# Ledger of designs, part 27: VH-VL binders against Large ribosomal subunit protein uL1m (MRPL1)

Target 1, 266 residues: Large ribosomal subunit protein uL1m (MRPL1), of Saccharomyces cerevisiae (q04599)
Amino acid sequence: FFHTAKKLYADDYKPAAMSSNAPSLTKDQAKKRELKRLVQRKAEAKRPATASPLYMPVTKALRYLRAAEVGRPQSQQTINLTTLVVGERGTAPLSGSVTFPKPLRYIKIAAFTNDESKLEELREKYPNHLIGGADLVAKIKSGEISVDFDKAFATPDIVPALQSQVARILGPRGVLPSVKKGTVSDDISSLLQESLGSMPFRQRGNSISIGVGKCYFTDREILQNIISARAAFKTAVDNQKSKKPNILSKTTLSSTHGPGIVIDFA
Short names: E, the ipSAE of ESMFold2; O, the ipSAE of OpenDDE; V2, 0.75 times the mean of E and O plus 0.25 times the DockQ between their complexes.

## First folded at step 10 (VH-VL)

Design u2 (from q4 with heavy chain Y106S Y107W; framework fv_lacutamab; at its last look DockQ between E and O 0.21; V2 from the best seeds 0.00; counts 0 for: pae E 4.1 > 2, placed apart)
Fold by ESMFold2, look of step 10:
Structure u2 (fold): chain C 266 residues (1-266), chain A 122 residues (1-122), chain B 107 residues (1-107)
Amino acid sequence: as target 1 above (266 residues)
Amino acid sequence: QIQLVQSGSELKKPGASVKVSCKASGYTFTSYAMQWVRQAPGQGLEWIGWINTDTGNPKYAEDFKGRFVFSLDTSVSTAYLQISSLKAEDTAVYFCARDFEWGKSSWYMDVWGQGTTVTVSS
Amino acid sequence: DIQMTQSPSFLSASVGDRVTITCKASQDISSYVAWYQQKPGQPPKLLIYWASTLESGVPDRFSGSGSGTDYTLTISSLQAEDVAVYYCQQYDSTPYTFGGGTKVEIK
């Protein structure tokens, strides 16, 4: 089965080079060829996924992708979703963010505040993250607590202490809270929620790629993440206030060592 | 919580009609096909068909074409099974069940309604 | 139509026993098989799909196997709460068909 998928993919994307004695195209002929290719790609984008010989239902695709990763650490293997994007030249690339019901990454967060009621609230909601006030700042300064967090947030009331005591430690690591970075707010609860659940995406060339799960995720978890990605991609298209918006085309699921498998993403 | 809640039991005479409702909650109704299955007294499960909840296009098993009609009211996330010209042989528990995966094809069912008993007797 | 011949129709076993239920399809169905459990007075519950993939929240004592025309549901160590009727279902082609069911009881 992988030979068939590889052959279809490779043959479609390896056009023969033109010979040195080929007649050159006029400017009008080149523009007409480009327009014809665009029309063809738009037509391909409208074809149902089930017409592809590489199509299978998501849950079947996941069975093959997980099998291709057997013998590797399950926590390290990501299921990726790639959607082709059809657009005219000069059309802005798609971008946005998605919040997944089941996040892919375990990131460490530090939250700093002198407000005792916020400390209690945050510690209850985020027991696996570093939540503290002046005591935590002092422990970081002394080296009692290592800087192993990926992001940090603060309320304004503790920023002077952060600047005076740990800026030399947190600054070089890129995790010092600052107003300019948007990591200082009176409402750090919303910042933590967004950071723990939000994944950015942007169009690169003719496609958008995003991880939608780990191999150990259940099929339900991956399906729910794919639904969220679909909604976010469609929102990005709708936010293009343009008469020539990008069009979402063929979508595939893949893993590190598995094939790209066409799914219904319409 | 994902749920399918069906209408209550029906007692009918031969020749009458019945309409069984199946109300979905906890998920986007139009993303998942709805299947219908029946279970006659003391018998196993029998597939009736499915309906695409986005397009309204049904597919029926051959034995159920004609008298069995699927319909939808997407504004209240509800699927319906209507059975006309009821026969004694239609006495069964009727289940609605949701497809596990979204799409335009039916597959296997992950969430089932509680069932609606339809009794047809003279 | 694809016929699903399920056996046995009834079995009685002790708690802790390994239980095996088989379904034979009248043609190759390429692992398009689901297994359901139906406890008394309840609707069916999905256990396994694609022949061997365990549904979320189903105990790992349940497993599925098979290929081609022959498929098996196994309960590695029967528990009291596993008393139910079990059904296989093919979804390779319409009409989708079920096996006749296997009633499992505790001795």
Scores: ipSAE 0.355, ipTM 0.720, lowest interface PAE 4.1, mean pLDDT 85
Fold by OpenDDE, look of step 10:
Structure u2 (fold): chain C 266 residues (1-266), chain A 122 residues (1-122), chain B 107 residues (1-107)
Amino acid sequence: as target 1 above (266 residues)
Amino acid sequence: QIQLVQSGSELKKPGASVKVSCKASGYTFTSYAMQWVRQAPGQGLEWIGWINTDTGNPKYAEDFKGRFVFSLDTSVSTAYLQISSLKAEDTAVYFCARDFEWGKSSWYMDVWGQGTTVTVSS
Amino acid sequence: DIQMTQSPSFLSASVGDRVTITCKASQDISSYVAWYQQKPGQPPKLLIYWASTLESGVPDRFSGSGSGTDYTLTISSLQAEDVAVYYCQQYDSTPYTFGGGTKVEIK
């Protein structure tokens, strides 16, 4: 009883190439559609954050995001702020920088000056950074102090000493203070303040995204950073020399592995 | 350094008006709300309200609505409290204090002015 | 309005003593509580926020705890410089309200 196993020919269902003859929208139709979308996006931008089903107060959002990051390496526990940007076609993308009160990355800096009063001030303000004058330069030259800082600043008075004594050490590492790099100033305090915690941001597509903290930051620290980001974004909008400036819209807080949560960013 | 500096002591008669100033420095003025608190002699702290320094929108406690008005001059990073139709009961030290502002919410006060004594006497 | 009942109103203790001040809210305020220290002739100073977070620069002998309606400020070892009036505040809902204050003195 030779049961002839009928080879069920798997009919090659060639998926019919749905000729996406989607009729090419006429140029006018495309324009109309774009305008309609713009109007809709503008309307959405005016909606309060609380109207979103994904809305949470920031503190609650942070709690959820931290929970989502439990067990992950600290390096992968970043909290990100994403703000949608609504603008007309051809508008320049928003860009700028924000100085965070609590930077996401710790940058060790060196500051050089022969002004003793400034040294004292800087040491007090920046105890975890390398602050010094001629003595520090000498120690770097001798190898007593290793160059483990990421950036260096100087007042003009000590630049000749830096150039003569430690340029060969600091130069190849790219940390030699220079006027050209903007790392030399009489107001070294302001220079340090501006440099520390400064993060650039740029609109990509229809949004701005920036890290605003780590999960191990306090709520206050994260909130301070968010406040700073908000101010910076608003400033960027205000600086647009356009009759129709971009509009900041829905803002979402997320973590590396956490969901996007809508927050009030007004 | 972050600081709030208030105007000097005021002596006023009943029915008069007073305007207390609070000048902020060391931070972005429009990024933080300004709260106002008063303290009568020998008494506790009493919350008056806050003002959003970006939008200018004030929030008052119910007991302070009407005669108490918050205002801003952002160009000089200064907040103001004006009290009209002063009463003896308005005699107190008035404090401005910085706090975080988030939408319709405010938080705790982390930086305080030194206080302004307002005395209302006949 | 949320009422903050603070106790005791007065406390006298020795240097080195553990001091506890309590604040009870009339409703759940979800840790929206701050503690302030006010020394004579000075403005209030923030000590604790979010019920348990220590403000920068504040000595670690100060701590806050609590949840729901009940909150506590603790000074683990009272120092002479801690002589002040302490206030709790809720910022859960407006109007923001303070406790009645606790005057802390040294024996």
Scores: ipSAE 0.073, ipTM 0.626, lowest interface PAE 3.5, mean pLDDT 89
ESMFold2 (binder alone), look of step 10: mean pLDDT 92; pTM 0.934

Design u3 (from q4 with heavy chain Y107S; framework fv_lacutamab; at its last look DockQ between E and O 0.47; V2 from the best seeds 0.00; counts 0 for: pae E 11.6 > 2)
Fold by ESMFold2, look of step 10:
Order: C-alpha cells, then sequence, then structure tokens
Structure u3 (fold): chain C 266 residues (1-266), chain A 122 residues (1-122), chain B 107 residues (1-107)
C-alpha cells in the first residue's frame, strides 16, 4: 500500500454502467489491482538485501558454495548469478552482453593482419595472445611457432597468405580464419573482445542468469566479474529509455548443487 | 592504470570552506563506491564516510554529519568532499579511496588517492 | 561502534626477523579485516583483505590470520623496504574503524 496510489484510484473510479449485482471486476478495477501489486513488488525490490535472512556477503557466500561442490570436477563447478527483474506488463525483456575481467573459459587466440597500426594496437591490448602478420604466417608454416591456439581471426588483407601458406596446417585443426565462418573482419578488435569472455545475457521470464566464475577462481576474480555483470545489467536498463524501466531486484549466487544465497548487488 | 588523483593542498582560515576533488581513471567510476578517510598530523586513520557513485547516496560517520558533504560529477569521474565552517581540528590529510565492493556492502579500500593536506590556522 | 585495538604501537627488528602485529576487535567481525601499509609521505596501501587473502602484487612474506575477534599480520622475513606504519581495519559494520597503527623500524 502506497498513499499516492490509493488516493489516485479511490478518487478516480466512477463506472457508470457497472452491474452492482455481478461479482466480476471491471477492466479499470483489474488494472488498479495489477498496479497495486506492481507498486508493492517495486517497493520490495528496493528493500536492502541485508534484510533477507538468506543474505551473506559475497566472499562468505563463495566459501559456502565452494564447500557444496567439493569432490566434483573443476569444469562442472560454476558459480552463477541470478537477478530478479520487476517490470510493468509489456516492458521489453532486458538483454545485453558483458566482458568479464576473468573469463570463464580460458582460450588462446591468434589474430592475423597486415595492418601495422592495428598490429601495434592489438599487441598492446593482448600481450598474452598471438598477434602478427606475414612474419607470423611464415613462422607457423615453418613450425617455428606451434599451433596451440583455440581460435583465430584475420583481416581480409592477409587471408590469401593464410590460405596459400598455412591452410594445410590450420585447416585440419579447425582454426583457419574464413569469411564463411565469420572469423574474417576488418574489425577484428570486436571479434577478439567477444571471444575473450564477452557473454550475452537476456531476461528469461522474471530473471537474468549468468555464470560469473568457476569455484577455482579467487574471490577477487569472481567479485570483479560480478561488478562487470552489474554494470552491464544497469546499462541494459538504461538502454530501455523508459520512464518506468525494469527494476533489478533480489540477486542470488548459486552453484549447480549449492543453494541460492542472497547478496547485495545494487 | 587505476588511479585516484586528488586536488592540491589547501591553507584556510577558521570559518572558511574547502572542496577537495578526487578524479578517478582506469576503471568504471560508477561501479565502485568512494570512501573518504582523514589523518591528522602524526595520528592514525579516521573514516569519514562513503558515497554510492551510482545513486549519489552518502553515508557519514556520526561525528562528520553536517559540515562534511560528499558529492559527485560522474561526467568527469570525480568525487568531492566539501567541509564548511572549518575548525583547527580539521587540519589533516584527506584521502579518497575506492571501495572494492559497491555501495552499502562491506568494504575494504583497494586504491587510494595521494591525499590532500588541509591546514586550518590563524 | 567496533573498537580495533592494535599492538604493539612500535616495533624495532632486524632484517630477516619474523614480526607479528595483532589486532583485537571489540566484537566478532567474521574475518572482515583488511591490513594496510603506509610509508612516510604516502597513502595507505592494501596488503590483505578478508583476514588472510593477499592482495595482488603484495610479496608473499606478508600473511594474515585470525578469526572472531583476534587477527594477526605476519611478516615472515622483514626487509628494509617494509619500514612503515601498519593498520588493521574492520569492515563488518559502519562506522568502519582502524587500529591505532604499528610503526615498524629496522634496528
Amino acid sequence: as target 1 above (266 residues)
Amino acid sequence: QIQLVQSGSELKKPGASVKVSCKASGYTFTSYAMQWVRQAPGQGLEWIGWINTDTGNPKYAEDFKGRFVFSLDTSVSTAYLQISSLKAEDTAVYFCARDFEWGKSYSYMDVWGQGTTVTVSS
Amino acid sequence: DIQMTQSPSFLSASVGDRVTITCKASQDISSYVAWYQQKPGQPPKLLIYWASTLESGVPDRFSGSGSGTDYTLTISSLQAEDVAVYYCQQYDSTPYTFGGGTKVEIK
């Protein structure tokens, strides 16, 4: 119950043709009840997470969730974040993407381009990955550099060299950049960002769920991923450009076999 | 890379006001709260409060309510501490510090500004 | 308010010595403790959070331990560059509070 909402609907409801003998709700009465429920849910969403008896600080929650996964393979031990979403009927589902500081999948990337300015930019941004031009192609051809990367991307200008010199090496491993695979682009920076931990998310029903780490990640790594997820969810809300956008409500951390634990996300 | 740069030292008379700035770089400013801590000459550290950089909502330690006001300019990733009606006991180095966990969560301070010396005399 | 009682206030030791600094909270703070190092003319630097987790880039000669109300910072082999004042801080509840500090010097 909200003082303003009660006043508005109590004063405005004056149906002229409503049957006094029927127990049915009018369209206006049903809309008023729906608004009351929505207002209450929005008020509940704004209450502090610390008011929940299931609340824990994130690092305490992580200790409990890791304990619940003891004895399972490391690849099966994902920590998930789920945020409830409160919105008016007809509001579009939230969607977007997030790039995590610590990716859930470790992958090694190769990027090929003849553009010298792009090479310098990419090498500075991605010192742990294989970035090069014609010289790198030649080193792979000769066997001087081993093929130990999981994905490769290229600008169009180097694709002929890749196909003529290293297709017999990279093709069988499934890592040869090609236009048909979508691994060739003038803007390989975007392809690298997506491959290095850009995670799409979308609202399903009344919630968004996303993996934020593995149990073997440090607390700091998982916290930094959670912060990135929050920023991405807030951006998705801001992009709705609505006077009454969706509200991010209760957020829980969970694991596959562990409970959902309420955390302070907003 | 991640850095908090504070405004320069200030010499003030009692009764004046001062506004200390703290400019953040190398991270998403609104994803981390900003804490304020002071250190009187030869003394230990004293928590003043924090501000949620997303909502602008502050929390002050009880002794600092009133004369101490936090504010933000998110367009330039800057937090401010304004102190009105300066007293001699306000002489201290004032630090901003990034709150690793966001908002009103439990927090430790992982990145600190260089400090701003405010001297109140005469 | 949670009081943090830090001891000793002053400590003089030789290079290579093991030093310990203690911090006692007035109530259970559930390991929500950070430790900071402050060198002359510099801001504090985070060393340890969550009582025992070493911050990235901090030498492994630093360690933290404790639970409940009692917490300890240990430097396993003191180095010349470790001359500083060390502070504990609780972040279990506001107002956040610091210990009084421990000045560490080389003999």
Scores: ipSAE 0.006, ipTM 0.494, lowest interface PAE 11.6, mean pLDDT 82
Fold by OpenDDE, look of step 10:
Structure u3 (fold): chain C 266 residues (1-266), chain A 122 residues (1-122), chain B 107 residues (1-107)
Amino acid sequence: as target 1 above (266 residues)
Amino acid sequence: QIQLVQSGSELKKPGASVKVSCKASGYTFTSYAMQWVRQAPGQGLEWIGWINTDTGNPKYAEDFKGRFVFSLDTSVSTAYLQISSLKAEDTAVYFCARDFEWGKSYSYMDVWGQGTTVTVSS
Amino acid sequence: DIQMTQSPSFLSASVGDRVTITCKASQDISSYVAWYQQKPGQPPKLLIYWASTLESGVPDRFSGSGSGTDYTLTISSLQAEDVAVYYCQQYDSTPYTFGGGTKVEIK
């Protein structure tokens, strides 16, 4: 009884090459489709955030996002704001900078001046930063103070001392104050204020995304940052020299591991 | 310094109108909503409503709709409360207070004006 | 409308005493609660927001706690300068409503 084991030929299901003969849309059809999409996106941009099923008030959203980040390293707990941007083809992407009241990254700065009154003011305002005059320059030169700051600023009066004494130390590190870099001013206080907490933003594709806080920030701090971001984005739109400026659309708040939640950004 | 400065005390007759001003300084006026709260003599705090300082959109408590009107002059960072057809019951101290501006979502009041006393008497 | 029931309406305590004021909401307000201090002839001053966050410049003897419907303001050690009327407020939904207030006096 020779049971002829019928070799079930595994029919090579050659996946039928779906001939992607999707008829190449004529240029006119493509243009029409694009216009239709633009109109739709503009219409969506006018819809209130509350119409979204994913809408939450910012404070509630933050609660959920924080919960989503529980157990994660603090360094990975960033709150991100993403705003969709609707614009016509050829419109310049939005760009600018935001100065956050509560910066996401701590940047250690050095400030140099021979003005004793300014030194005192700056030390009071910025106690965690390196503030000094000729004495500080000397300490850096001698190696007593290590160069552990991320940026440095100076008033014009102390620049010659910096150049002569510590340029070889600060230069290679890219932290030497210079007029060309905009890190030298008589109004050093304003420079520091503008530098601390400033975050650049750029439109990428159809959206702007920016970190607006850490999960360990207070709601107030995050809200303040969001408000600042909103103002900056609006300013960027207003500065567009276009008859048809970009439109800010749906805004989503997310965390590193958390979901996107629609918020009212109007 | 962040501050709200309100207009001075008002004495009005029933049926008259009053307009209280609240001038903001030390911050970006349009970044924060303005809320209004009143306090009758010897009574607690009563929320009147808010105005979005960016859009100008007001929200009123139901009891204050009609006679109470919020307005803005953003050029001078000033919010206004107008009360028409004044009644004796409108006698109170009226406060403006700053809140975070966020469309339809708002939070707590962190900066208060000094208050404006409105007295309605025959 | 959300009702905020604040208790007690009046409290007399000695300097150094622990003082507790409670506020009960008629519904879950998800910690959308602020506490204010009002001294005579002055506007209210923010003490606590988001139920438990201390406002900048406010002494650490003040603290807030609670969740759901029940919230508490605590003064760990009452000081003479703490004589005031205290108010809770919900900002979960409009109209925003205040508690009835608690007058705190020193014995």
Scores: ipSAE 0.013, ipTM 0.505, lowest interface PAE 8.3, mean pLDDT 88
ESMFold2 (binder alone), look of step 10: mean pLDDT 92; pTM 0.940

Design u4 (from q4 with heavy chain T28D, light chain W50Y; framework fv_lacutamab; at its last look DockQ between E and O 0.01; V2 from the best seeds 0.00; counts 0 for: pae E 21.6 > 2, placed apart)
Fold by OpenDDE, look of step 10:
Structure u4 (fold): chain C 266 residues (1-266), chain A 122 residues (1-122), chain B 107 residues (1-107)
Amino acid sequence: as target 1 above (266 residues)
Amino acid sequence: QIQLVQSGSELKKPGASVKVSCKASGYDFTSYAMQWVRQAPGQGLEWIGWINTDTGNPKYAEDFKGRFVFSLDTSVSTAYLQISSLKAEDTAVYFCARDFEWGKSYYYMDVWGQGTTVTVSS
Amino acid sequence: DIQMTQSPSFLSASVGDRVTITCKASQDISSYVAWYQQKPGQPPKLLIYYASTLESGVPDRFSGSGSGTDYTLTISSLQAEDVAVYYCQQYDSTPYTFGGGTKVEIK
């Protein structure tokens, strides 16, 4: 009695393509919806950060974020600031640069000048950077000092020496100081200060995101960076030539592997 | 260099008013709140309050409400403490101090003025 | 108001001694504590913030610890230049309040 096991043909239930005939919102309906969303977003932007269930004071937030990053490589322990931006359609996206008191990336720089007084000042202020005059140029030329710096700056007085002696060394590496690149100035101190901590930011979609620190930074260092970011964002808003400038809204602090925590950014 | 420089010593009679200035330099004045602390002779530190340097919103300790008024001149990066109807008990060194301004959150005082001695004597 | 009870009010120790100052808050202040040093005729100087973070430029012989209501400032090896009055401060809630101060002297 060979019981013929009827192969139950699993009927390929092709899920009926629900024709998402979502009725195409009329242009007017779409506009109304957009306006309503804008009003809601503006209203949300006016809410205090403390009203969010995810709100924490910045120092507390940092503690949690650091904890979340325990065991991760230092290179992957970035603290990010994300600010929502509310704007009307057609408003230019916010953009600018932030100079952080504590930069996230260490950039080794070289500074060249024949001014001894400036050399002393720069060496004091930037002890971990390559600061020198004719002697430094000579050492680079001879190969005694390797070109391991990411950027170089100079005062005008030493540029001829750089061009004549080390242009073939620094040029191919893209680190030769030049007026055209804005790396030559009489005020080399200001130039260095602006260069070492400047980070560009751009609004993407409805938010601005920027790294504001590493987990191994002190709270103060991170806070100072956040303050700088806030000031820069505010400046960007103020510089908008629109009658209806963008509004900074909810701001979150997160880490690479940590959650988003709402902070007061007002 | 980041610094706070306060106005000079004041000698006042009871009932008079005094205005102490605190001029900031070396940093963005509107990015940090200004706190005020006093110290009576031979006594400890007493917190008076703070002022938000961006919004101008002050916060006073309860004991200092009324006679103590914070104000700002942002154009010259200067904070002011005005004390009206001075009393002998107001004799103290008054300090301004920089604090991280963060909306409703305020922190510790990392930079201090040198202090202004206010003496109230008949 | 949050009360900060600081102890001792006076401390005399020798150079090289370990010195400990305590501050007890009347409620949990979540490590929002700062420590200040004040030398005679000078304004207070920030030493420690957030209970244990050393301010830049402050010698590493200074350290802070604690949580909840109990906080400690420690000088691991007292130096002659450390003669001062030390204050704790809470900045968890307004009004911000200071401890009563600890006068540290050298024997």
Scores: ipSAE 0.170, ipTM 0.656, lowest interface PAE 2.8, mean pLDDT 90
Fold by ESMFold2, look of step 10:
Structure u4 (fold): chain C 266 residues (1-266), chain A 122 residues (1-122), chain B 107 residues (1-107)
Amino acid sequence: as target 1 above (266 residues)
Amino acid sequence: QIQLVQSGSELKKPGASVKVSCKASGYDFTSYAMQWVRQAPGQGLEWIGWINTDTGNPKYAEDFKGRFVFSLDTSVSTAYLQISSLKAEDTAVYFCARDFEWGKSYYYMDVWGQGTTVTVSS
Amino acid sequence: DIQMTQSPSFLSASVGDRVTITCKASQDISSYVAWYQQKPGQPPKLLIYYASTLESGVPDRFSGSGSGTDYTLTISSLQAEDVAVYYCQQYDSTPYTFGGGTKVEIK
């Protein structure tokens, strides 16, 4: 099933150039060949998914993918979405995050504030997350609490303590709250709520892959996650601010042990 | 574990032929082009060319067109370099190397075979 | 064809020294440069690609820089295990071409 996408991105060498007397590609000829292949891939990316012999509607695809995972541990039953990315070579990889209506994994969050009433509110609402003030900052500095959280948020009143005491610990790990990143706010409760269920993604090679559900998720839950992934991928394309942006091409749905099935990625 | 394992050393006479194999494991063979590079004794690295492992189409550096032929057996994830009409100047270590395709029209080599020494002596 | 002029061809330095190896391309290669390390009897090992991006598993004492036609590989603190020949390679256009190599030895 996987050969079709791989063939679209393989470079070809003209048969006549295999002889010792055949002209080799000049830099201009190689550039024209590259441009022609890019134009062909862009045109292929615009063809409807239903034209593929591997196409199925999403709900039919899910039925087959779930059947392929029967008799395996539930933790191995992840349904993955892979979207091909078409663009000029040398373009920076797409990256971003997606917030799923039905999250696949626990995301660990830390929240920092000096406001005691806000600490009480947040601890009650988010008992399974790391929430604290100056005492938490000191414990991270001393190593009593490990930095194992994925994101951190702060109210402005504790930012000086974070900068002075733990920036050398949190900064290199990419989890230091900052105003520029939007992780510092008087209303960190809304930031926490928005961030729960988010998953990072990054383009590897010519594709983006992300888990969109477990086989035990309902069709609706997986469909809603797929829609969220599409929106996040489009946002990543828009954020490139390129005059020649990447194009999101064919999308497949797959499971750990099942086939890759082409879907219509709305 | 990604690995390229090449065939053993060869001692040949001028005018003979040699066929070097490069067997890939640990990755999807047809998703990455295969490069060939040689190194004469005490000398630097010299690019021979690449082969598209999906289509079988090769690209050769100008100095290597003719006597140097790339081929594949995708059923066993193996690339081959055949050199005909061997000359003393073909004495070298021959390497296969996997392309990396991340964002590039022209490729660098992220995984290398161990090398195959070809000695051409009169 | 793009010529890669690598210098020096040989250097000898003490453990802990900062060493710098340069490559000059005959035309602008838009940072499409890789750097390889080769120890005797071994294949080349990729250190750096796209002029400055460190390959996974390579010690952070290695770094790359440059643009246009001029590129450098730097070893911030030379170690005994860094004794090798180092090659630059352009991959902007075929034929891919390598620098002549720099043999690095410990004094």
Scores: ipSAE 0.000, ipTM 0.358, lowest interface PAE 21.6, mean pLDDT 80
ESMFold2 (binder alone), look of step 10: mean pLDDT 92; pTM 0.933

